# VHH binders against Protein FAN (NSMAF), part 21

Target 1, 98 residues: Protein FAN (NSMAF), of Homo sapiens (Human) (q92636r189to286)
Amino acid sequence: NISEKLHMECKAEMVTPLVTNPGHVCITDTNLYFQPLNGYPKPVVQITLQDVRRIYKRRHGLMPLGLEVFCTEDDLCSDIYLKFYEPQDRDDLYFYIA
Short names: E, the ipSAE of ESMFold2; O, the ipSAE of OpenDDE; V2, 0.75 times the mean of E and O plus 0.25 times the DockQ between their complexes.

## First folded at step 26 (VHH; framework vhh_7z1x_3)

Design o3 (from n6 with Y32H Y58I; at its last read DockQ between E and O 0.75; V2 from the best seeds 0.65)
Fold by OpenDDE, last read:
Parts: structure tokens; sequence; C-alpha cells
Structure o3 (fold): chain B 98 residues (1-98), chain A 123 residues (1-123)
């Protein structure tokens, strides 16, 4: 969407049950995008920010690098789990989503 | 009341195996990240592994990766830790800890854990 305003972009990983995929996170005023480098599970993962119900910072292991985004009220699993390389990137993304 | 009870600890020889269990009550077990942590004598708490869902997300510390396996049975409100190839430096009190989501700009935190179960690895 050409009308979207870019807020930030950074490197990160998306965690899946089977594999963690490195890629790029891009957040605009309307959407959160993750583009895995290997194109798995798809070339671009998109979450409409309006669909976000909850977002949580969590320590990934010992590091403040995890971020869970929920688009449902189901607590069993998040819709997307991002692991950042830099704590500041995680916090910045949280700021734009929360 | 939130309650976590660890069991399964004991004395084993190096190379041996143990299976720890953590029985949870007083909360919606399936909704929480559950963690295994340990504390060796004279050392601080060490995170070992966590799990969300029935194997949906699983992570391990490098110190136990390939040797320990975390799992859970939500129907039984039970968390498990299969420990293989145990080493003397695995000697510690092992705790299961409930991780809770926090409101606001804060990290999730461990707010509950049991009394722990002693694991001793020695010849």
Amino acid sequence: as target 1 above (98 residues)
Amino acid sequence: QVQLVETGGGLVQPGGSLRLSCTASGFTFSSHWMNWVRQAPGKGLEWLSDIKGVGYYIFYADSVKGRFTISRDNAKNTLYLQMNSLQPDDTAVYFCAREVYQRGDTETEYDSWGQGTQVTVSS
C-alpha cells in the first residue's frame, strides 16, 4: 500500500514450531510485515495492526529480545513470535504496535 | 491459589537419566509459558527451557540443548523435563516456573514456582 507510512525496519527472526527464520521486519502505520530471507512460510507475513489484540515483550532465554503478537483472544499461541537481535529494535516495534 | 509441585528428582550416576514432572493447579495451565529453571549450590538461577502450547514453541539453553527435552500435557496440567546424559554440573534444585504476561511496557515474568526437586548427579 503506497499510502502507508513507514515507521521502522529492522532485522529479526520469526519463530515457528519447527524453525526460526531470519528476515526483515517492517512496520507501517497500518501493517506489520515480516519478510523471511528464505521465503518460508511465505514471502511476506502480514498482520494488520487493527487486528492486534495483545502484544507482549518476553525474554527470549535470558535476553529481552522476544515479542509476541496476538490477533485473537486465544492464549494458547501467538499469531507471530519475533525474536530480535537488538533489544532496542524490539522495544521500538512494541512502541509502534502497542 | 497458584501451586506448582516438582517431582522426579533424585540421585543418578553420570550419564544417567531422570524425568521431572511439574504439576500445576490454580490457574489455566495451557495459557502460560512454562519454564524449567535450576539453582546449583552457590550459584544463581539458571534458565533451562520454556514451552508454550503443546510443543508449539520450545526453547532451550545451550547448556542443556540436545540432552534435555521439555514437554507438557495440558490435560493433566503437567510440565515435564526429560533429562538425559546427566553430568555432575547438572546437580541442582530444579524448579518449574510459571511465566505471566504483563500489562504495559514490561517483560513477562516468573511469578510462581514450586519448592523444587533436588537432582544430584554423582558417581
Scores: ipSAE 0.796, ipTM 0.895, lowest interface PAE 0.7, mean pLDDT 94
Fold by ESMFold2, last read:
Structure o3 (fold): chain B 98 residues (1-98), chain A 123 residues (1-123)
Amino acid sequence: as target 1 above (98 residues)
Amino acid sequence: QVQLVETGGGLVQPGGSLRLSCTASGFTFSSHWMNWVRQAPGKGLEWLSDIKGVGYYIFYADSVKGRFTISRDNAKNTLYLQMNSLQPDDTAVYFCAREVYQRGDTETEYDSWGQGTQVTVSS
């Protein structure tokens, strides 16, 4: 039986081209989930960790709070861009993906 | 050879406007976040704004939000900063900088800078 194991959860914001949406991040042994508080663009955004090709730490306003996740090798658009409220939460999430 | 050249600085009166340009060469411009940073007389560097190569991701420092507008034209390899409602404390040298992702567990880096363009707000 397939069982999905939770590694961590925290609050974060999903950065999109026009808005930053606060929500809840959850990472398991197989997936990254983001649940925006306002339900936009959908109730849960899911990234399958197996599909992740690149992940980068990025300064967000010069603070070490940004994380961009790419499921492509060469596309310039990330599949999800998260801004964290605490650097430790970003660094922990990076650890579980990288 | 990566090169960034800022133009468009000058003297303006308080409340005035200027548009800065940064022309890039020697790299794939659309592949990089680009940044505007300034240095006022006797002060350290102050980050102002950034813009992603694609996708309309734009951020501003609180000190300039609502007054400054960053934009880019990837076909012309040019980054812009429209500055409105300028005040004397906006007097500085303004730099554009290329941002690069780093491999491994490290933050992005500003690996190339222009020579800067002087903006002076005084009456």
Scores: ipSAE 0.446, ipTM 0.718, lowest interface PAE 2.0, mean pLDDT 89
ESMFold2, look of step 26: ipSAE 0.441; ipTM 0.706
ESMFold2 (binder alone), look of step 26: mean pLDDT 80; pTM 0.804
OpenDDE, look of step 26: ipSAE 0.707; ipTM 0.854
ESMFold2, fold request of step 27: ipSAE 0.334, 0.432, 0.402; ipTM 0.639, 0.712, 0.700
ESMFold2 (binder alone), fold request of step 27: mean pLDDT 80, 80, 80; pTM 0.807, 0.806, 0.809
OpenDDE, fold request of step 27: ipSAE 0.776, 0.779, 0.794; ipTM 0.888, 0.889, 0.894
ESMFold2, last read: ipSAE 0.411, 0.413; ipTM 0.702, 0.702
ESMFold2 (binder alone), last read: mean pLDDT 80, 80, 78; pTM 0.809, 0.809, 0.791
OpenDDE, last read: ipSAE 0.780, 0.777; ipTM 0.888, 0.888

Design o4 (from n6 with Y32H V54I Y58K; at its last fold request DockQ between E and O 0.75; V2 from the best seeds 0.00; counts 0 for: pae E 2.2 > 2)
Fold by OpenDDE, fold request of step 27:
Structure o4 (fold): chain B 98 residues (1-98), chain A 123 residues (1-123)
Amino acid sequence: as target 1 above (98 residues)
Amino acid sequence: QVQLVETGGGLVQPGGSLRLSCTASGFTFSSHWMNWVRQAPGKGLEWLSDIKGIGYYKFYADSVKGRFTISRDNAKNTLYLQMNSLQPDDTAVYFCAREVYQRGDTETEYDSWGQGTQVTVSS
Protein backbone atom coordinates (compact mmCIF):
# COMPACT_ATOMS: atom_id res chain seq x y z
CA ASN B 1 0.00 0.00 0.00
CA ILE B 2 1.50 3.24 -1.16
CA SER B 3 -0.18 5.07 1.68
CA GLU B 4 1.96 3.25 4.22
CA LYS B 5 5.02 4.99 5.56
CA LEU B 6 8.16 2.91 5.32
CA HIS B 7 10.21 2.89 8.50
CA MET B 8 13.03 0.53 7.62
CA GLU B 9 14.19 -2.32 5.44
CA CYS B 10 16.84 -4.92 6.07
CA LYS B 11 17.97 -8.42 5.33
CA ALA B 12 17.02 -11.16 7.74
CA GLU B 13 16.02 -14.78 8.03
CA MET B 14 12.66 -16.19 8.93
CA VAL B 15 12.92 -19.28 11.09
CA THR B 16 10.39 -22.09 10.93
CA PRO B 17 10.49 -25.58 12.41
CA LEU B 18 11.25 -26.96 8.97
CA VAL B 19 13.54 -24.41 7.44
CA THR B 20 15.18 -21.05 7.82
CA ASN B 21 14.74 -18.81 4.83
CA PRO B 22 16.73 -15.71 4.02
CA GLY B 23 14.77 -12.75 2.87
CA HIS B 24 13.97 -9.12 3.24
CA VAL B 25 12.17 -7.40 6.10
CA CYS B 26 10.15 -4.25 5.66
CA ILE B 27 8.28 -2.45 8.37
CA THR B 28 5.86 0.38 7.86
CA ASP B 29 3.67 2.34 10.20
CA THR B 30 1.02 -0.34 9.68
CA ASN B 31 2.58 -3.67 8.80
CA LEU B 32 5.58 -5.91 9.14
CA TYR B 33 6.53 -7.70 5.94
CA PHE B 34 8.92 -10.53 5.27
CA GLN B 35 9.71 -11.54 1.74
CA PRO B 36 11.62 -14.78 1.48
CA LEU B 37 14.09 -14.98 -1.37
CA ASN B 38 12.72 -18.34 -2.46
CA GLY B 39 9.09 -17.41 -2.07
CA TYR B 40 8.53 -20.07 0.60
CA PRO B 41 6.31 -20.56 2.49
CA LYS B 42 4.67 -17.70 0.63
CA PRO B 43 5.87 -14.74 -1.38
CA VAL B 44 5.19 -12.28 1.41
CA VAL B 45 4.48 -12.79 5.08
CA GLN B 46 2.50 -9.93 6.53
CA ILE B 47 1.71 -9.03 10.11
CA THR B 48 -0.45 -6.10 11.01
CA LEU B 49 1.32 -4.22 13.75
CA GLN B 50 -1.94 -3.65 15.59
CA ASP B 51 -2.26 -7.40 15.98
CA VAL B 52 1.08 -7.76 17.72
CA ARG B 53 0.58 -8.71 21.36
CA ARG B 54 4.04 -9.81 22.41
CA ILE B 55 7.51 -9.30 21.06
CA TYR B 56 10.73 -10.65 22.52
CA LYS B 57 14.38 -10.04 21.88
CA ARG B 58 16.21 -13.33 21.88
CA ARG B 59 19.86 -14.17 21.66
CA HIS B 60 21.30 -16.64 19.23
CA GLY B 61 24.18 -17.96 21.19
CA LEU B 62 25.80 -14.82 22.45
CA MET B 63 24.51 -12.70 19.61
CA PRO B 64 21.49 -10.43 20.02
CA LEU B 65 19.94 -11.29 16.68
CA GLY B 66 16.53 -12.81 17.33
CA LEU B 67 12.98 -11.53 17.48
CA GLU B 68 9.85 -13.49 18.24
CA VAL B 69 6.58 -11.81 17.41
CA PHE B 70 3.25 -13.01 18.74
CA CYS B 71 -0.20 -11.91 17.71
CA THR B 72 -1.79 -13.84 20.58
CA GLU B 73 -1.56 -13.42 24.33
CA ASP B 74 -1.03 -17.04 25.28
CA ASP B 75 -0.14 -19.07 22.21
CA LEU B 76 3.29 -20.64 22.43
CA CYS B 77 3.66 -20.56 18.69
CA SER B 78 5.06 -17.33 17.44
CA ASP B 79 3.58 -15.71 14.38
CA ILE B 80 7.00 -14.92 13.07
CA TYR B 81 10.53 -15.60 14.20
CA LEU B 82 13.20 -13.45 12.66
CA LYS B 83 16.92 -13.83 12.87
CA PHE B 84 18.91 -10.82 11.81
CA TYR B 85 22.42 -10.54 10.51
CA GLU B 86 23.13 -7.30 12.35
CA PRO B 87 22.20 -6.54 15.95
CA GLN B 88 21.31 -2.98 15.06
CA ASP B 89 18.75 -4.15 12.51
CA ARG B 90 17.13 -6.32 15.15
CA ASP B 91 17.00 -3.49 17.62
CA ASP B 92 15.71 -1.02 15.08
CA LEU B 93 12.92 -3.35 14.06
CA TYR B 94 12.05 -3.96 17.69
CA PHE B 95 11.76 -0.23 18.16
CA TYR B 96 9.16 0.08 15.42
CA ILE B 97 7.13 -2.93 16.56
CA ALA B 98 7.16 -2.53 20.31
CA GLN A 1 10.25 -24.85 42.76
CA VAL A 2 12.07 -24.94 39.45
CA GLN A 3 14.42 -27.86 39.18
CA LEU A 4 16.65 -29.11 36.38
CA VAL A 5 18.65 -32.31 36.69
CA GLU A 6 21.20 -33.36 34.09
CA THR A 7 22.19 -36.99 33.67
CA GLY A 8 24.04 -39.11 31.16
CA GLY A 9 27.53 -37.77 31.48
CA GLY A 10 30.56 -39.99 31.79
CA LEU A 11 33.86 -41.06 30.35
CA VAL A 12 33.99 -41.92 26.68
CA GLN A 13 36.71 -42.47 24.12
CA PRO A 14 37.22 -40.16 21.18
CA GLY A 15 34.69 -40.90 18.48
CA GLY A 16 32.23 -42.18 21.02
CA SER A 17 28.71 -41.08 21.80
CA LEU A 18 26.73 -39.97 24.81
CA ARG A 19 23.17 -38.94 25.34
CA LEU A 20 22.50 -36.36 27.99
CA SER A 21 19.14 -35.85 29.61
CA CYS A 22 17.76 -32.93 31.54
CA THR A 23 14.67 -33.58 33.59
CA ALA A 24 12.64 -30.51 34.43
CA SER A 25 10.10 -29.94 37.16
CA GLY A 26 8.32 -27.11 38.88
CA PHE A 27 7.27 -25.24 35.76
CA THR A 28 5.47 -25.59 32.44
CA PHE A 29 8.25 -27.18 30.47
CA SER A 30 6.70 -26.69 27.05
CA SER A 31 6.47 -22.94 27.56
CA HIS A 32 10.21 -22.43 27.60
CA TRP A 33 13.11 -22.49 25.29
CA MET A 34 15.64 -24.87 26.73
CA ASN A 35 19.36 -24.61 26.25
CA TRP A 36 22.47 -26.71 26.54
CA VAL A 37 25.66 -24.99 27.56
CA ARG A 38 29.01 -26.30 28.72
CA GLN A 39 32.05 -25.17 30.61
CA ALA A 40 35.41 -26.70 29.86
CA PRO A 41 38.28 -26.54 32.35
CA GLY A 42 39.74 -23.07 32.46
CA LYS A 43 37.26 -21.75 29.91
CA GLY A 44 34.09 -19.73 30.07
CA LEU A 45 30.57 -20.89 29.41
CA GLU A 46 29.86 -21.94 25.85
CA TRP A 47 26.38 -22.04 24.39
CA LEU A 48 25.76 -25.20 22.38
CA SER A 49 22.15 -25.49 21.38
CA ASP A 50 18.61 -24.46 22.13
CA ILE A 51 15.15 -25.74 21.32
CA LYS A 52 11.77 -24.07 21.50
CA GLY A 53 8.99 -25.46 23.65
CA ILE A 54 6.69 -26.22 20.77
CA GLY A 55 7.38 -26.49 17.09
CA TYR A 56 10.89 -27.57 17.98
CA TYR A 57 12.81 -24.72 16.52
CA LYS A 58 16.43 -25.70 16.95
CA PHE A 59 19.70 -23.84 16.83
CA TYR A 60 23.27 -25.05 17.18
CA ALA A 61 26.67 -23.59 17.74
CA ASP A 62 29.05 -24.16 14.86
CA SER A 63 31.28 -26.16 17.17
CA VAL A 64 28.70 -28.91 17.53
CA LYS A 65 26.71 -28.77 14.29
CA GLY A 66 26.49 -32.14 12.63
CA ARG A 67 27.57 -33.93 15.78
CA PHE A 68 25.10 -32.93 18.45
CA THR A 69 21.33 -33.16 18.27
CA ILE A 70 19.00 -31.41 20.66
CA SER A 71 15.51 -32.74 21.28
CA ARG A 72 12.82 -32.74 23.89
CA ASP A 73 9.89 -34.76 25.14
CA ASN A 74 7.40 -32.39 26.64
CA ALA A 75 5.27 -35.24 27.94
CA LYS A 76 8.23 -36.35 30.01
CA ASN A 77 9.50 -32.86 30.80
CA THR A 78 12.85 -33.94 29.47
CA LEU A 79 15.48 -32.26 27.32
CA TYR A 80 18.04 -34.34 25.46
CA LEU A 81 21.39 -33.85 23.85
CA GLN A 82 22.65 -36.62 21.62
CA MET A 83 26.38 -36.22 21.27
CA ASN A 84 28.16 -38.14 18.54
CA SER A 85 31.72 -38.12 17.29
CA LEU A 86 32.92 -36.79 20.61
CA GLN A 87 36.34 -35.19 20.75
CA PRO A 88 38.70 -34.45 23.62
CA ASP A 89 37.85 -30.75 23.43
CA ASP A 90 34.24 -31.67 24.16
CA THR A 91 35.34 -32.44 27.70
CA ALA A 92 33.35 -30.18 29.98
CA VAL A 93 30.56 -29.91 32.47
CA TYR A 94 27.30 -29.78 30.56
CA PHE A 95 24.35 -27.78 31.84
CA CYS A 96 20.79 -27.41 30.80
CA ALA A 97 19.30 -23.98 31.28
CA ARG A 98 15.78 -22.64 31.19
CA GLU A 99 15.25 -19.56 29.10
CA VAL A 100 12.70 -16.97 30.17
CA TYR A 101 10.99 -14.44 27.98
CA GLN A 102 11.29 -10.83 28.98
CA ARG A 103 9.35 -7.88 27.73
CA GLY A 104 10.99 -4.65 26.88
CA ASP A 105 14.34 -3.68 25.51
CA THR A 106 16.13 -6.66 26.97
CA GLU A 107 17.12 -10.15 25.87
CA THR A 108 15.65 -13.36 27.15
CA GLU A 109 17.64 -14.79 30.02
CA TYR A 110 18.68 -18.07 31.58
CA ASP A 111 17.16 -18.02 35.02
CA SER A 112 17.53 -21.65 36.04
CA TRP A 113 20.32 -24.17 35.67
CA GLY A 114 20.94 -27.75 36.55
CA GLN A 115 23.85 -28.94 38.62
CA GLY A 116 25.62 -30.07 35.47
CA THR A 117 26.92 -33.42 34.30
CA GLN A 118 30.57 -34.16 33.61
CA VAL A 119 31.52 -35.35 30.15
CA THR A 120 35.08 -36.53 29.70
CA VAL A 121 36.41 -37.55 26.32
CA SER A 122 39.76 -39.25 26.63
CA SER A 123 41.73 -42.17 25.24
Scores: ipSAE 0.758, ipTM 0.884, lowest interface PAE 0.7, mean pLDDT 94
Fold by ESMFold2, look of step 26:
Structure o4 (fold): chain B 98 residues (1-98), chain A 123 residues (1-123)
Amino acid sequence: as target 1 above (98 residues)
Amino acid sequence: QVQLVETGGGLVQPGGSLRLSCTASGFTFSSHWMNWVRQAPGKGLEWLSDIKGIGYYKFYADSVKGRFTISRDNAKNTLYLQMNSLQPDDTAVYFCAREVYQRGDTETEYDSWGQGTQVTVSS
């Protein structure tokens, strides 16, 4: 009985301290999902949009391609850091979260 | 109130090494991305490297990757740049810059800069 409306999907990379992992992002009216191609750290990473507290656009290598999402007010570590291949995809995803 | 002070510049021979320091005050150092940027005489600014407040996320411009290492000591409010295999083209004033997140639909900003430290690579 649960229904989610898909808003968009695109290719992106999840940035971690050690590496960046390419994968697929989708966002619905309730969740952000990231599916890494290599299955690490897990087959699907999920963020509930209602839990998002802070979201920031950041230049990644000086390009307007980075997005950091925090589900806490005071944690210094983001819950997910995405690097996009296209600026418009990042801006669109920001719009659906904000 | 926010202050950044670079030190450690000087004259080195080609192939040499140098370590730059940037001492920060007036803000919570550990909560900001920090950046190194250089400016060669008569040229524009060239971004070199950044590091997140937790010290694990680090990125480098292709021109310095493998030769330069960014690090930070949050207990000492100090940012570092270890520079190895220096060449004459590395001659520049080197600046550290604080990066701040912005509210809303805007990119991060470099809102505070040090005065820079001169690095000269010459035989």
Scores: ipSAE 0.451, ipTM 0.712, lowest interface PAE 1.9, mean pLDDT 88
ESMFold2 (binder alone), look of step 26: mean pLDDT 80; pTM 0.809
OpenDDE, look of step 26: ipSAE 0.632; ipTM 0.827
ESMFold2, fold request of step 27: ipSAE 0.308, 0.419, 0.386; ipTM 0.629, 0.714, 0.698
ESMFold2 (binder alone), fold request of step 27: mean pLDDT 80, 80, 80; pTM 0.810, 0.813, 0.810
OpenDDE, fold request of step 27: ipSAE 0.748, 0.742; ipTM 0.880, 0.873

Design o5 (from n6 with Y56H; at its last look DockQ between E and O 0.72; V2 from the best seeds 0.00; counts 0 for: pae E 2.9 > 2)
Fold by ESMFold2, look of step 26:
Structure o5 (fold): chain B 98 residues (1-98), chain A 123 residues (1-123)
Amino acid sequence: as target 1 above (98 residues)
Amino acid sequence: QVQLVETGGGLVQPGGSLRLSCTASGFTFSSYWMNWVRQAPGKGLEWLSDIKGVGHYYFYADSVKGRFTISRDNAKNTLYLQMNSLQPDDTAVYFCAREVYQRGDTETEYDSWGQGTQVTVSS
């Protein structure tokens, strides 16, 4: 019956090999969610925070806007790669995951 | 130890094309994001494009999207930039740079740069 507690929500883009998709990010006490505006590649992408192994802040051009989250020790591909419009939103989300 | 060497610059007419190469040595090339950055005369650095070591992750600055194409050949340790529809304001020194992840609450770093290759688009 209990629901997750929402910590924050913001706009961001999810980076994939094919496209960069705008959408909404939210993070709760247990999960990170990304909902692409157009439903591609799927209606909701979910990462369980307890499964996160590595998280990196990444520059996007000259701006500190990128965040890669890995749920494995393999660094070949991130489980989710987000590009934020505002550096503070990225830093806030990093705080809730790290 | 780490070395990056850009080649392929030169003088080209407006509307022309050039292909730049960046040859890497002294590290495992396929393990790193690589970047192209340029510096026009008397101006600061302008980031252009990047590409991940494996996979099909790459990005472009709006100023070059649709005209420039980044690629890499990991077997040859070489990064490329195909530049089409060149205009005078593309005149610059073009650098490649290696990007490294940092642990903790720190940004990635561009820890190694080539010496650059001059591209001049003259009318």
Scores: ipSAE 0.315, ipTM 0.633, lowest interface PAE 2.9, mean pLDDT 86
Fold by OpenDDE, look of step 26:
Structure o5 (fold): chain B 98 residues (1-98), chain A 123 residues (1-123)
Amino acid sequence: as target 1 above (98 residues)
Amino acid sequence: QVQLVETGGGLVQPGGSLRLSCTASGFTFSSYWMNWVRQAPGKGLEWLSDIKGVGHYYFYADSVKGRFTISRDNAKNTLYLQMNSLQPDDTAVYFCAREVYQRGDTETEYDSWGQGTQVTVSS
C-alpha cells in the first residue's frame, strides 16, 4: 500500500512448527509484513497492527532475538513468531508494534 | 502452588542415555513454555532447550543439539528430556523451569523451578 508510511525493514526469520524461513520484515504505520525468501507459506504474510492483541519479547536460546505476536486474546499459539538477527532490530520492531 | 519435580537423573557411563521427567502441578501446564537448564559444578546456569505449550515450537542449545530431545505430554503435565550420547561434561544438576511472558520492554523470564535432578556421566 503506497499510502502507508514505512517505519523500518530488516532481515528476520519466521518460525513455524514445520520450518523456519528467512525473509524480510517490513513495518508501516498500519501493517506488519513478512516476506519469506522462498515464498512459503505465502509470498507475503500480513498482520494489521490494529489486530495485534499481545506482543512479547522472547529469548531465542539466550539471545534477545525473538518476538511473538498474537492477534487473538485467548489463543496459545502466536500468529507470528519472528527471530531477528540483531537485537536492535527486534527491539525496534517491538517499539512500532507495542 | 506451582510445583515442578524433576526425576530420572542418575549415574551413567559415557555414551549412555537418560530420560528426565518434570512433573508440573498448580498451573495450566499447556499454557507455558517449559525449559530445561542445567548447572555443572563450579559453572553457571546453562540453558539447554525449551518447548512451547502445544509442543510445536522447540529449540536447543548447540551443546546438546542432536543428542537431546525435548518433548511434553500436556495430558500428564509432564516435560521430558531424552538425553543420548551422554558425555562427562554433561554432568550437572538438571532443572525444569517455567517461562512466563512479560509485558513491556522485558524478556520472558523463568518464574518457577524444580528442585533439580543430578545427572552424573562417568566411567
Scores: ipSAE 0.549, ipTM 0.796, lowest interface PAE 0.9, mean pLDDT 93
ESMFold2 (binder alone), look of step 26: mean pLDDT 80; pTM 0.807

Design o6 (from n6 with S31R Y58K; at its last read DockQ between E and O 0.80; V2 from the best seeds 0.63)
Fold by ESMFold2, fold request of step 27:
Structure o6 (fold): chain B 98 residues (1-98), chain A 123 residues (1-123)
Amino acid sequence: as target 1 above (98 residues)
Amino acid sequence: QVQLVETGGGLVQPGGSLRLSCTASGFTFSRYWMNWVRQAPGKGLEWLSDIKGVGYYKFYADSVKGRFTISRDNAKNTLYLQMNSLQPDDTAVYFCAREVYQRGDTETEYDSWGQGTQVTVSS
């Protein structure tokens, strides 16, 4: 979508059952993108913001760095789980989604 | 009523092993992040590990990674912690805790805790 307006980007990790993948998060007025540095599982992971149903802040260890995004009302399996290096980046991203 | 009961603590020699169990009742066990937390004598709480019920997610604190293994048996509503290569500084009361998502702009909460089980590592 060429009509998207970029709101922010930052470093983060995408947490998956098998691996944790460092990369770059980008959020626009319509989409959340994550680009893994190593290209796994794919060059760009995309979530359409209008599909987001639930979003939760989660402590990762003892630090307020985790964010889980669900595109369903079912909160058993997140559609993306991000771990941030800075609490402010997580809180900013939360603001643009919520 | 939500209940969590830890068992399996005891005295072991350095280098020994123990397996802790946490039996859950009063809630749908499989839906929740479950956590192990310990408290050494005179110290605060130390988070050790967590596990998501229906997924494959398991995470560990650096202090126990490679030595402890979290697992769960959802059919038996039981959470486990296999502890290997125990050292004297692993001496603590070990608790299991249920983690719940919160509505709004709020972190998750550990809303239910067991009574704890004592692990003592000494010769």
Scores: ipSAE 0.452, ipTM 0.722, lowest interface PAE 1.7, mean pLDDT 88
Fold by OpenDDE, fold request of step 27:
Structure o6 (fold): chain B 98 residues (1-98), chain A 123 residues (1-123)
Amino acid sequence: as target 1 above (98 residues)
Amino acid sequence: QVQLVETGGGLVQPGGSLRLSCTASGFTFSRYWMNWVRQAPGKGLEWLSDIKGVGYYKFYADSVKGRFTISRDNAKNTLYLQMNSLQPDDTAVYFCAREVYQRGDTETEYDSWGQGTQVTVSS
């Protein structure tokens, strides 16, 4: 959508129970996008920011690199789990979603 | 009251295996990330592995990847750590810890710990 305002882009991994896929994260004023390099499970994963209900920061070991996003109030399964390479990217993305 | 109890520790020779268990009570086990950490003599706490309540999300420290396997049985409220190819530097007290989400702009926290179980790897 050309009317969307881009906030940030960065490299990250999307973690699923089956596989972790490297790709690119893009967040606008309206949507969160993840584009896996291998096109799996789909070329682009999209989450409307208005649908986000919960977001949590998680450490990976000692590193603050994890982010869980939920579009439901009580569902145990996250809608997207992202692992970043840079702590600042994780924190910046949290800022634009929260 | 939240309780965590680790079992399965002991003395093994290098190259040996152990399976640790952590039995949880006092909370809905399946709703929480669970973690294994250890503390060797004279050293600080070292994170080893964690597992989400549902969905089979698992993570490992580089020091144990390929050797340790984390798992859980939510019906039994039990967390497991299968430890293979044990080395002397794996000697430590092993703890399970419950991880809890926080409401604010803060990392998740460990709010409950077991008493730990001693693992000694020696010839």
Scores: ipSAE 0.736, ipTM 0.875, lowest interface PAE 0.7, mean pLDDT 94
ESMFold2, look of step 26: ipSAE 0.427; ipTM 0.711
ESMFold2 (binder alone), look of step 26: mean pLDDT 82; pTM 0.825
OpenDDE, look of step 26: ipSAE 0.582; ipTM 0.808
ESMFold2, fold request of step 27: ipSAE 0.408, 0.419; ipTM 0.701, 0.715
ESMFold2 (binder alone), fold request of step 27: mean pLDDT 81, 81, 81; pTM 0.821, 0.819, 0.824
OpenDDE, fold request of step 27: ipSAE 0.722, 0.693; ipTM 0.871, 0.854
ESMFold2, last read: ipSAE 0.352, 0.379, 0.440; ipTM 0.654, 0.683, 0.719
ESMFold2 (binder alone), last read: mean pLDDT 81, 81, 81; pTM 0.820, 0.821, 0.821
OpenDDE, last read: ipSAE 0.720, 0.720, 0.719; ipTM 0.867, 0.869, 0.868

